# Ledger of designs, part 3: VH-VL binders against GTPase-activating protein and VPS9 domain-containing protein 1 (GAPVD1)

Target 1, 239 residues: GTPase-activating protein and VPS9 domain-containing protein 1 (GAPVD1), of Bos taurus (Bovine) (a5d794r147to385)
Amino acid sequence: SYLLQVLRYLIEFELKESDNPRRLLRRGTCAFSILFKLFSEGLFSAKLFLTATLHEPIMQLLVEDEDHLETDPNKLIERFSPAQQEKLFGEKGSDRFRQKVQEMVDSNEAKLVALVNKFIGYLKQNTYCFPHSLRWIVSQMYKTLSCVDRLEVGEVRAMCTDLLLACFICPAVVNPEQYGIISDAPINEVARFNLMQVGRLLQQLAMTGSEEGDPRTKSSLGKFDKSCVAAFLDVVIGG

## First folded at step 10 (VH-VL; from w3 with heavy chain N59K)

Design x6
Fold by ESMFold2, look of step 10:
Structure x6 (fold): chain C 239 residues (1-239), chain A 120 residues (1-120), chain B 107 residues (1-107)
Amino acid sequence: as target 1 above (239 residues)
Amino acid sequence: EVQLVQSGAEVKKPGSSVKVSCKASGYTFTSYYMHWVRQAPGQGLEWIGEINPSGGETKYNQKFKDRATLTVDKSTSTAYMELSSLRSEDTAVYYCARDRRWYDSYFDYWGQGTLVTVSS
Amino acid sequence: DIQMTQSPSSVSASVGDRVTITCKASQSIRSWVAWYQQKPGKSPKLLIYYASKLESGVPSRFSDSGSGTDFTLTISSLQPEDFATYFCQQYNSYPYTFGGGTKVEIK
């Protein structure tokens, strides 16, 4: 189709020729990123895949998790009233206060890891219905950029993961109503925050072989099921 | 099934004391703060204080700190509120109420209320 | 102490009406307010708490809004079971304080 041909040419003439093609892709404002988004949003099989993959874990999130899964200690403290802070953490400025805050951060991180691994599991479970045309463009990206001497193979795989997760999956995780995945359940402010946390961590899983990791996020990445993400990528690229 | 069952209505003379009980069931008594709230006839709600049944830690509305005493009996899962030096203005329905979560400071389960009447 | 000033004290309404109840705090409490329903002869029932969440079994016609000092409870389409007295409660700081109540009556 002409749109797929344009996307392939943009891989060659925009991404391949960029000084930092991964950063360009992750920004989401280059011509390839914009056209890929338009193409995928108009693709019925993409909508079917996103719904089959994301509906259930999002519905489980809406039922099971009623608290912000905040992992920044300072932001966590600010989510409670002064009276609640005294009950939860004790006297402000004390060692007990700091210890109790860290315990809640660790608990929230564990819950978030479990939640993100659930999303990853549904990705693996639904690889059979991944859209053929999207598979093709990802494989073209892998093939074209693997020919570039200045790009390590790990970086090319990371870019393909960025395309799949950051440009296709994560927008639907963060805004499932907009993609028609959720139509009959409200997404309150807490659920939205937790979906954004899932989206952020899914995007960070593409940091294999990268020097661009955030220190806080990087320390958490070892707990995720990277083998499922790698397997998903291998199936998509292998076509 | 969470239940808070309070003692029956009481009539008291000014200057005396009253002790209202609140028996909890259907949950782990020591895992949730218990609060006491009163409602004078035709009036709004007034928080008296709270107690942590685990360690007996209390906090009181300053208005009542010299007259109110909150205690628990862990063996019977019962909370008590004692109010001394009663005045006619203390005539009210007294409620026990449980934190929704031990730190929440808003209350999901309430006792049925105990009417305390202070009259000559 | 933080005073919660609730208005109106009473509202007369028909089934199907939209009812709005307000609470004003004497100082900023961000969004730390909860709402209760109390029917005659009964104890209060929690309706809305942290982050505008509805307690289990509370219908979606109930909602709240506001931050800082001004807070609103809304019943979008009044039902026969909604005729009751409603209270706000701040949980920002000790002592916890309640609004004076708003009685929603049949017109």
Scores: ipSAE 0.579, ipTM 0.866, lowest interface PAE 1.6, mean pLDDT 87
Fold by OpenDDE, fold request of step 13:
Structure x6 (fold): chain C 239 residues (1-239), chain A 120 residues (1-120), chain B 107 residues (1-107)
Amino acid sequence: as target 1 above (239 residues)
Amino acid sequence: EVQLVQSGAEVKKPGSSVKVSCKASGYTFTSYYMHWVRQAPGQGLEWIGEINPSGGETKYNQKFKDRATLTVDKSTSTAYMELSSLRSEDTAVYYCARDRRWYDSYFDYWGQGTLVTVSS
Amino acid sequence: DIQMTQSPSSVSASVGDRVTITCKASQSIRSWVAWYQQKPGKSPKLLIYYASKLESGVPSRFSDSGSGTDFTLTISSLQPEDFATYFCQQYNSYPYTFGGGTKVEIK
């Protein structure tokens, strides 16, 4: 495939030559990232993989869409009407109010963690059918960047994982309709929000030590095995 | 199965009081707010008040604050609405209704209604 | 108190028709509105609540739209069982208030 050749070229001449390939990839605007995303979207095998992998956990999330899994306490409050706030949290400005809000935040974090773990589980389970072309290009990326002295192996792994999540997995999670994963019913606002939360958290997990990301999801990171997403990459690139 | 069963129809004189009961079953009574809503003949719905069965906290529509009293009996999972100083305008079907979730403030289960007729 | 002005008070329609009911709040209530269906001699039935969520068992032909002060309940294709009175309710603040109702009658 000519596209694969171009992608490989970009690994050599864009990523490898970059002073900070991690930052470059994180921006998501480099030629490699853009082309990788476009390439993945055009692959039938990728569509099959995404459908097989994400359909079930997304469906579960859609069924459990009663509440916004909001983890920002200030925004969480705004998810409820003033009358509801009074019932849930009590008198505004009180210690009880703050405590109750925090409890709900903690609960939402726990739910998100559970959801993300399910997604990760399905990713790991179905990696055997990961698209060969994508597997190849990610492997090329890993091999090429691992030879760069200034880059640590862990950092290279993180970059590969970040690419997969940001450019391939997470877009499908947050917009499953576009990828044909869900088509039976419109996704309502609550469910959409929760999908985005899952996407953000997945991406955050891929950043492994990066200070970047949504602050709202950072508190949840400690609840994950640090190697949970890394294990997915191991299966993709063969260890 | 969630059920709210209300007491029977009442005929009252002006100035008297009426107490309507609502027996709840099929769910944890203390876990959901209970509301009372009335509907005059051919008219819309009017919210009277709510009660938290767990602690007994109440909130009333100001219109009824001085005349309505909401209570619960946890032992029998029964909610009560008492309305005093009855007027002809109080003639209506009175409903008990449960919050969908304990804080939702919209109602998924309703009693069958109790007609209260106030006539001289 | 927040006033909920519902219109029309009645509408005549045929099976298969698209029916639209409007509810206007006297102040912004964001999306904190619920819709009920009531048949003669029966208690109201919850149809839709926050974020356009359908109550369990409610057909997909029911939908709502709007935010702030203007809300619309839509029945995309009226069915025989849909002839009833419909009410909106705000649960933004106490006291909870309802619209005046819209009776959907057979044409």
Scores: ipSAE 0.822, ipTM 0.959, lowest interface PAE 0.4, mean pLDDT 93
Fold by ESMFold2, fold request of step 13:
Structure x6 (fold): chain C 239 residues (1-239), chain A 120 residues (1-120), chain B 107 residues (1-107)
Amino acid sequence: as target 1 above (239 residues)
Amino acid sequence: EVQLVQSGAEVKKPGSSVKVSCKASGYTFTSYYMHWVRQAPGQGLEWIGEINPSGGETKYNQKFKDRATLTVDKSTSTAYMELSSLRSEDTAVYYCARDRRWYDSYFDYWGQGTLVTVSS
Amino acid sequence: DIQMTQSPSSVSASVGDRVTITCKASQSIRSWVAWYQQKPGKSPKLLIYYASKLESGVPSRFSDSGSGTDFTLTISSLQPEDFATYFCQQYNSYPYTFGGGTKVEIK
């Protein structure tokens, strides 16, 4: 289609010619990223894929989670009243208080890892239903950028993962009603927060081996099933 | 199914004591704080205190300190509230109420209430 | 102790009316307020708690708002089964305190 050819042109003349194309993609504001998002949002097969992949794990989150899966200890503390803090954590300023707060942070991180692995599993399960036209443009990006001498193949693969997660998958995770994935269940403030946490961790999967990652998030990243993400990417870029 | 079943109505004379029981079922008794709240006829609600059934730790509304005693019997999953030195203004319906979760400080399940009448 | 001043003490309204009940705290309690309904001869029932969540089985016509010291419970379209007394409760700090109650009478 005409739009696919414009996207391929932008790979050649915006991404390939950039000094740092990965940073350009990660910002999500370059012409390629904007047009890719627009194209994918208007594609019915993309909606079908996103619904088949995301509906179930999102519905499970909406039913099962009652609490913010907060991982910042200071923000976690402030989600409770002073009376509640005393019951949960003990006397403010004590070693017990700090220990109990950290235990809740660790528990929330474990729940988030389990949730993200569930989403990754549904991605693997639905890999072969990935939209043909999106597959074509991501494959074109992979092929074109793999010929650039200063880009390692692993870096090009990471860029393709960044694009798929940041511009296609994660927007639908964070705003599923906008993408028509959820229409029969309200998404309350807690559920929205938790979906955003899942989206954040999915986006961080491309940060493996990067020193730019959040140290706390990087420690958690080793617990994800990255082989499922790599297998998904292989289908998208290899054919 | 969570249930809180309280002991029956009591008629007491001024200066005496009353002990109201609250038998819990349908959940892990020691995992949730138990609260006591009273309501004078035609009036609002007044928090008396709370008890952690796990360790027996209590906290009281200062108004009732030295008169109210909260206890539990873990073996029977029963909470008790004893109010001593009764006065006519202690005439009220007394409720046991469970924290919605062990730390929430608001109450999702309430007993049916026990009317305590203090009169000469 | 944090005093919770609830108003009005009573309100008469018709089926379908919007009913508003207010609670004012004697000091800032951010948003740490819960709301209860009590029907005649019955125990209180939790309606609204943390982050304006409705307890299971509570109709969506119930909502709350407010922060700091001023809090409001709203019944958007009064139904016959809403005849009851309503209470606010602060859970910011000990001792937990309740508003004096608002009796809703359906004309």
Scores: ipSAE 0.541, ipTM 0.846, lowest interface PAE 1.8, mean pLDDT 86
Fold by OpenDDE, fold request of step 13:
Structure x6 (fold): chain C 239 residues (1-239), chain A 120 residues (1-120), chain B 107 residues (1-107)
Amino acid sequence: as target 1 above (239 residues)
Amino acid sequence: EVQLVQSGAEVKKPGSSVKVSCKASGYTFTSYYMHWVRQAPGQGLEWIGEINPSGGETKYNQKFKDRATLTVDKSTSTAYMELSSLRSEDTAVYYCARDRRWYDSYFDYWGQGTLVTVSS
Amino acid sequence: DIQMTQSPSSVSASVGDRVTITCKASQSIRSWVAWYQQKPGKSPKLLIYYASKLESGVPSRFSDSGSGTDFTLTISSLQPEDFATYFCQQYNSYPYTFGGGTKVEIK
């Protein structure tokens, strides 16, 4: 494939030659990232993998779409009307109010953690049908960058994982209808929000140790095994 | 199945009191706020008040705060609305309605309604 | 108290028609509106609530929109079973208040 050749070229001449390939990839605007995303979107095998992998956890999320899984206390409060706030949290400004808000934040975090773990589980479970072309290019990326002295192997793995999540998995999580994963029912606002939360959290997990994560989900990172998403890469490219 | 079954129609004299019951079944009675809403003939809906069956906490529409009393009997899963000093204007169908969830302020299940007629 | 002014009070429509009902709040209530359907001699039925979510069993032809003070319930294609009175409700603050209702009747 000509596209694969171009991607290989970009690994050699864009990523490898970059002073900071991690930063370059995180921006998501480099030629490699853009082309990788476009390439993946055009692959039928990718569509099959995404559908097989994400359909069930997304469906479960859609069934549980009663509440915005908001984890920012200030934003959480705003998800409720003043009357509802009174019922849920009690008197505004009271210790009870603050406590109840925090309890709900904790509950939402727990729910998100459970959801994300579900997604990760399915990712690992279905990696056997991961698109060969994507597997190859990510493997090439790993091999090429692993030969760069200034880059640690762990950093290279993180970059590969970040690429997969940011350019392939998370877009499908956030917009499953675009990728043909969900077509039988419309996704309402609550569900969309929660999918975005899952997407953000997955991305943050891919960038373990990074300070560039979404502050709304940052507090939830401590509830995960830091290697949980990295294990997905191991299955994709081999340990 | 969730059901709210209200007491039968009432005919009352002005100045008297009426007590309407609402028996809940099919769910945990104490886990949902119970509301009372009335509807005058051919008119819209008017919220009277709410009660937390768990603790008995109430909130009233100020319009009814001096005349309406909401209570519950947890042992029978029954909510009550008593309205005193009845007036002709109180003629309406009275509904009990459950919060969709305990903190929601919209109602998913309603009683069948109780017609209260106030006439001389 | 927050007043909910609902319009029109009545609308005549035919099966298949698009029906639009409006509620105006006397002050901003953000998006804290619920919609109910009531048929003669029956209790109100919840249609739409938080974040424009449809209650279970409610057809997708029902939808709502709006924020702040102006809200709209839309029936994209009126069906025979949709002839009823519709009410909006604000749950922004106590006391909860309802619109005056809109009777959708057969043309």
Scores: ipSAE 0.819, ipTM 0.961, lowest interface PAE 0.4, mean pLDDT 93

Design x6
Fold by ESMFold2, fold request of step 13:
Structure x6 (fold): chain C 239 residues (1-239), chain A 120 residues (1-120), chain B 107 residues (1-107)
Amino acid sequence: as target 1 above (239 residues)
Amino acid sequence: EVQLVQSGAEVKKPGSSVKVSCKASGYTFTSYYMHWVRQAPGQGLEWIGEINPSGGETKYNQKFKDRATLTVDKSTSTAYMELSSLRSEDTAVYYCARDRRWYDSYFDYWGQGTLVTVSS
Amino acid sequence: DIQMTQSPSSVSASVGDRVTITCKASQSIRSWVAWYQQKPGKSPKLLIYYASKLESGVPSRFSDSGSGTDFTLTISSLQPEDFATYFCQQYNSYPYTFGGGTKVEIK
């Protein structure tokens, strides 16, 4: 299509010519990012892929009556009333209080890791229906940027991962009703918080090897099933 | 399904005591705090206290601390509320209520209520 | 003790009306309020709890709002089964306390 050719042009003349093309892509304000968003949002096969991939794990999250999967100890404490804190953690300022708070943080981290790995698993399961035109754009990005001497091979793969996860999939995870993935099902405040946590962590996986990563999240990145993300990327680039 | 079944209505004279039972079924009795709440005729709700069935730890509304006693029998999954030195002002429906989760402090299941009438 | 003052004590309304019930705490309790429905001769039923979550089976026409000292329960379009008495409960601190109740009845 005409827009596909413009996108290919922008890979060569906007991204390739940038001194930091990964940062430019992730800012989301360059012409490529804006036009990619326009193209992907108007692509029916993209809606089909996102629905096939995300509907089930999001529905499962909505049915499960979970609490906020908060991992910041200070924010976690603030989610409970003083009476609840006494019952959960004991006397404020004690070693027991600190220990009980950390136990809850650790439990929430484990639940969040399991949840994110579920989303990653659905990505792998649905690779077969990834949109052909988006696959083509990713291939053009990989081909064009692999010729740039100042870019490491790993950085080019990271940019392809950014496009797939941070620029295409994560917006639909965070706002599934806007993308038509979820309708007639309310998304309460807790579910929204947890979906945002999933989106945040998926973006952090795309930031592997970057100095811009959120320090608070980086220590947990080794627990995720990165092989599923890599396998998904290999299929998309290799096609 | 979760059920809380309370003992029947009581008629008592001033100065006596009453013991209301609440038999729990459909869940792990020791995993949830049990609360007692009363409602005087035509009036609002008043929290009496709570008990942790696991260890028997209690906390009372100070208004009742010297007169109310909360106990449990883990073998029968039954909670008890005893109120002593009854006065006519103690005429009310007494409810047992389960904490929604062991720390939530709001109540998802309630017993049917036990009317306690105190009159001469 | 934290006093919960509920208003109005009763409201007369028609099916389809928007009904708003107010609960005021005697001190700031952030958002630590739950709401109950009680029909005549029956036990209270939990409606809304932590983070404005609706209890299972509660229709979406129920919602709450507020923080600090002023809290509201809203029924967006009153249905025949909603005629009942409604209570707020604070769970900020011991002892837990309830509002005096608001009776919603047919006009």
Scores: ipSAE 0.574, ipTM 0.863, lowest interface PAE 1.5, mean pLDDT 86
Fold by OpenDDE, look of step 10:
Formats: sequence, structure tokens, C-alpha cells
Structure x6 (fold): chain C 239 residues (1-239), chain A 120 residues (1-120), chain B 107 residues (1-107)
Amino acid sequence: as target 1 above (239 residues)
Amino acid sequence: EVQLVQSGAEVKKPGSSVKVSCKASGYTFTSYYMHWVRQAPGQGLEWIGEINPSGGETKYNQKFKDRATLTVDKSTSTAYMELSSLRSEDTAVYYCARDRRWYDSYFDYWGQGTLVTVSS
Amino acid sequence: DIQMTQSPSSVSASVGDRVTITCKASQSIRSWVAWYQQKPGKSPKLLIYYASKLESGVPSRFSDSGSGTDFTLTISSLQPEDFATYFCQQYNSYPYTFGGGTKVEIK
């Protein structure tokens, strides 16, 4: 494939030559990232993989989309009408109110963690049908950047994982309609919010050690096995 | 299956009181707020009040706070609405309605309604 | 109290027509509005609630839009079973209040 050749070229002359390839990739605007995303979107095998992997966990999320899984206490309060707040939390400004809000925050975090773990489980389970062309190009990226003295192997792995999540998996999680994963029912605002929360957490898990990201989701990261997403990469590139 | 079954039609004199019952089944009675809404003939809907069957806490429309009394009997999963000092203007169909979820304040299941006629 | 003003009070339409019902709140209620359908001699039926969510079993031809003070219920293609009275309700604050209703009748 000519496109694969171009992608390989960009690994050699854009990523490898970069002073900070991790930062370059995180921006998502370099030629390699853009072309990788476009390439993956055009692959039928990628569509099959994403559908097989994400359809079930997304459908479950849609069925259970009663509430926003908000983890910011201030924003959580705003998700309910004043009348609803009175029922849920009690008198505004009271200790009970604060306590009840925190309990709901904790509950939402737990639900999000459970959801994300489910998504990760499906990713690992279906890696056997991961697109060969994408597997190849990520492997090329790993091999090429692993030979760069200034880059640690762990950092290179993180870059590869981040690429897969940011440019391939998470976009499909957040917008499954565009990728043909969901077409039988509209996704309402609550469900969309929750999908975005899942996408954000997945992306943060891929960043391993980075201080970047939404502070609201950082508190949830400690509840995950740090190697959960890394294990996915191991299966993709052969560990 | 969730069901709300209300008591039968009532005919009352002005100044008297009426007590309407609403028997709930098919769900945990104490887990959902119960509301009462009335509808005068050919008119819109008017919210009377709500009650938490678990603790008995009530909230009333100020319009009815001095005349309406909401109660529940947890042992029979029955909600009651009593309206005193009845007037001709109180002639309406009275509905019990359940919160969709315990805090929602909009209603997914309704009783069949109870016509209360106030006439001399 | 928050007043909910519905318009029109009645509308004559034919099967297949697009029907639009408006509800205006006297103050902002953000998206905390619900819509009900009521047929003669029957109890109201919940159609739509917060964030334009359809109640289970409600056909997709029903939709709503709006935020703040102005809300619209739309029936994209009126069906024979849709002739009824429709009500909006706010649940922003006590007391909960309803619109005056809109009767959709056969032209």
C-alpha cells in the first residue's frame, strides 16, 4: 500500500527527527497523526474490529444512560433542578448536602471505572481481529523509535498506545455513529456525555505517567490497573 | 407491572371533606415519591403536592397547604389525599402519579383518576 | 410560581401533517421540562423529559427542542392515534406547574 509507505516515511522523517515526538503526537496535528487517522477510517477491517469491539459496551451504556456520570461536584449539582437537588441532597449549604453530593460523585466514579474496564476487556478480547495494516504500522513505529537513544522503551510504548487510543479507539467511542458502530438508535445528550467520559479516561490511561489531562478524571485513574491498557498494546505489537 | 389503582368517584357537599386512595403495586412503594394532580373539567393539570412514602415527608402547593393532607399506609402500599372545606371549584378528576425515579418530579405512571364532584 | 403558557390552545391537522406545539416558561427552567399526552377519559402519558429523552415505547416521530424559556414539541408526521391533548410541565422548582394544554384534533 502506498499509504502505508507514506506513513512509514513519516515515522522516519517526522517522528524520529522530532525533538519531542510524544508532544508532537499529543497535539494530533502532525502529518503522521492526521494520515494515520484518515487511513484507519478508510479501512474496512478497522470498521469490523471497532464494531465487534465497541458495539456491546456502547449499547449497554446507552441502555443505562439515566444520569450523567459527572464527577465534578459543582457540575454534578447543576445536572439537577433545584427541586431535584432538594430531594437528592437536602437543604443547600448543609453538611448533609455536601455529604450526599460526595456520595453521588463517588458512585459515578465507580460506575465510570466499571464501564472503562468493560471497554478494555472487549479491546483485549477482540485484538485477534485487529487490522493487520494498523498492526504493521504501529509495529514499525515502535521498532523505529525504540532505536532512538534519547527515548526510553517505556516512553515509546506509551506513544504507541496513545496513538491507538487517541486516533483510532477513542474517536469511535465518542462518536460511534460516524464509525457505523451504532445506527439503530439516536444517542441522546446524557449518553453522549457518558461516552465522552469513557473516552477521556481511556485516553488518560494510555498516557501512563503524564501529568496532562482533566483533573476530574485523574482521581479515578488510581482505581485502574496501570498495565491494563499497556497489555492491549502488547497483544497488538507482540510484546 | 406497575399499577396505581384509585378509589371510586365521590359526590360531596360544599364544606365537607373527601379522601381519595391510591393503591400501588408492582414496585417498591417506599422508593418513589407519590404525587397528586387534579384536572378540572376541560381544564389543565394542577399539582397538589407530593409525599415521600418512606419517611412521610410532604410538600404542598401553597394553594392547597391549608386544605390538603397527604398520607400513606406502607403496610398496604396505599397513598391518600384528603381535601377539606370543599368548594364547587374543587370539582375535578384527581390523579395520583409516581415519580419516574424517586427524585425526578415528572411522572411515568398515573392512577386512573377519581372524579370528585362538589355540588349543593 | 413558574407559569407555563402553551400555544396554540388547539390545532386542526390531518394525518401526515407536521404539528408543532410551543410552551413558554415565565422564567428560565433550563431543560427541566416534560411533555405528556392525554386522550379523552384517560390519564396523562409521559412522552418526553429532560434532554429530549423519549420515554420507553414513545415513537420517534415525537421530539422536543428548546432551552431556557421556550420549548417546542414536534410531531413530525401525525398518526391517527396522535389526536389528543398535549401538556408541558416544568419541574425546575416548586410548585410544579403545567401548561394549559393543546388539543390536536382532526381537520
Scores: ipSAE 0.774, ipTM 0.949, lowest interface PAE 0.4, mean pLDDT 93

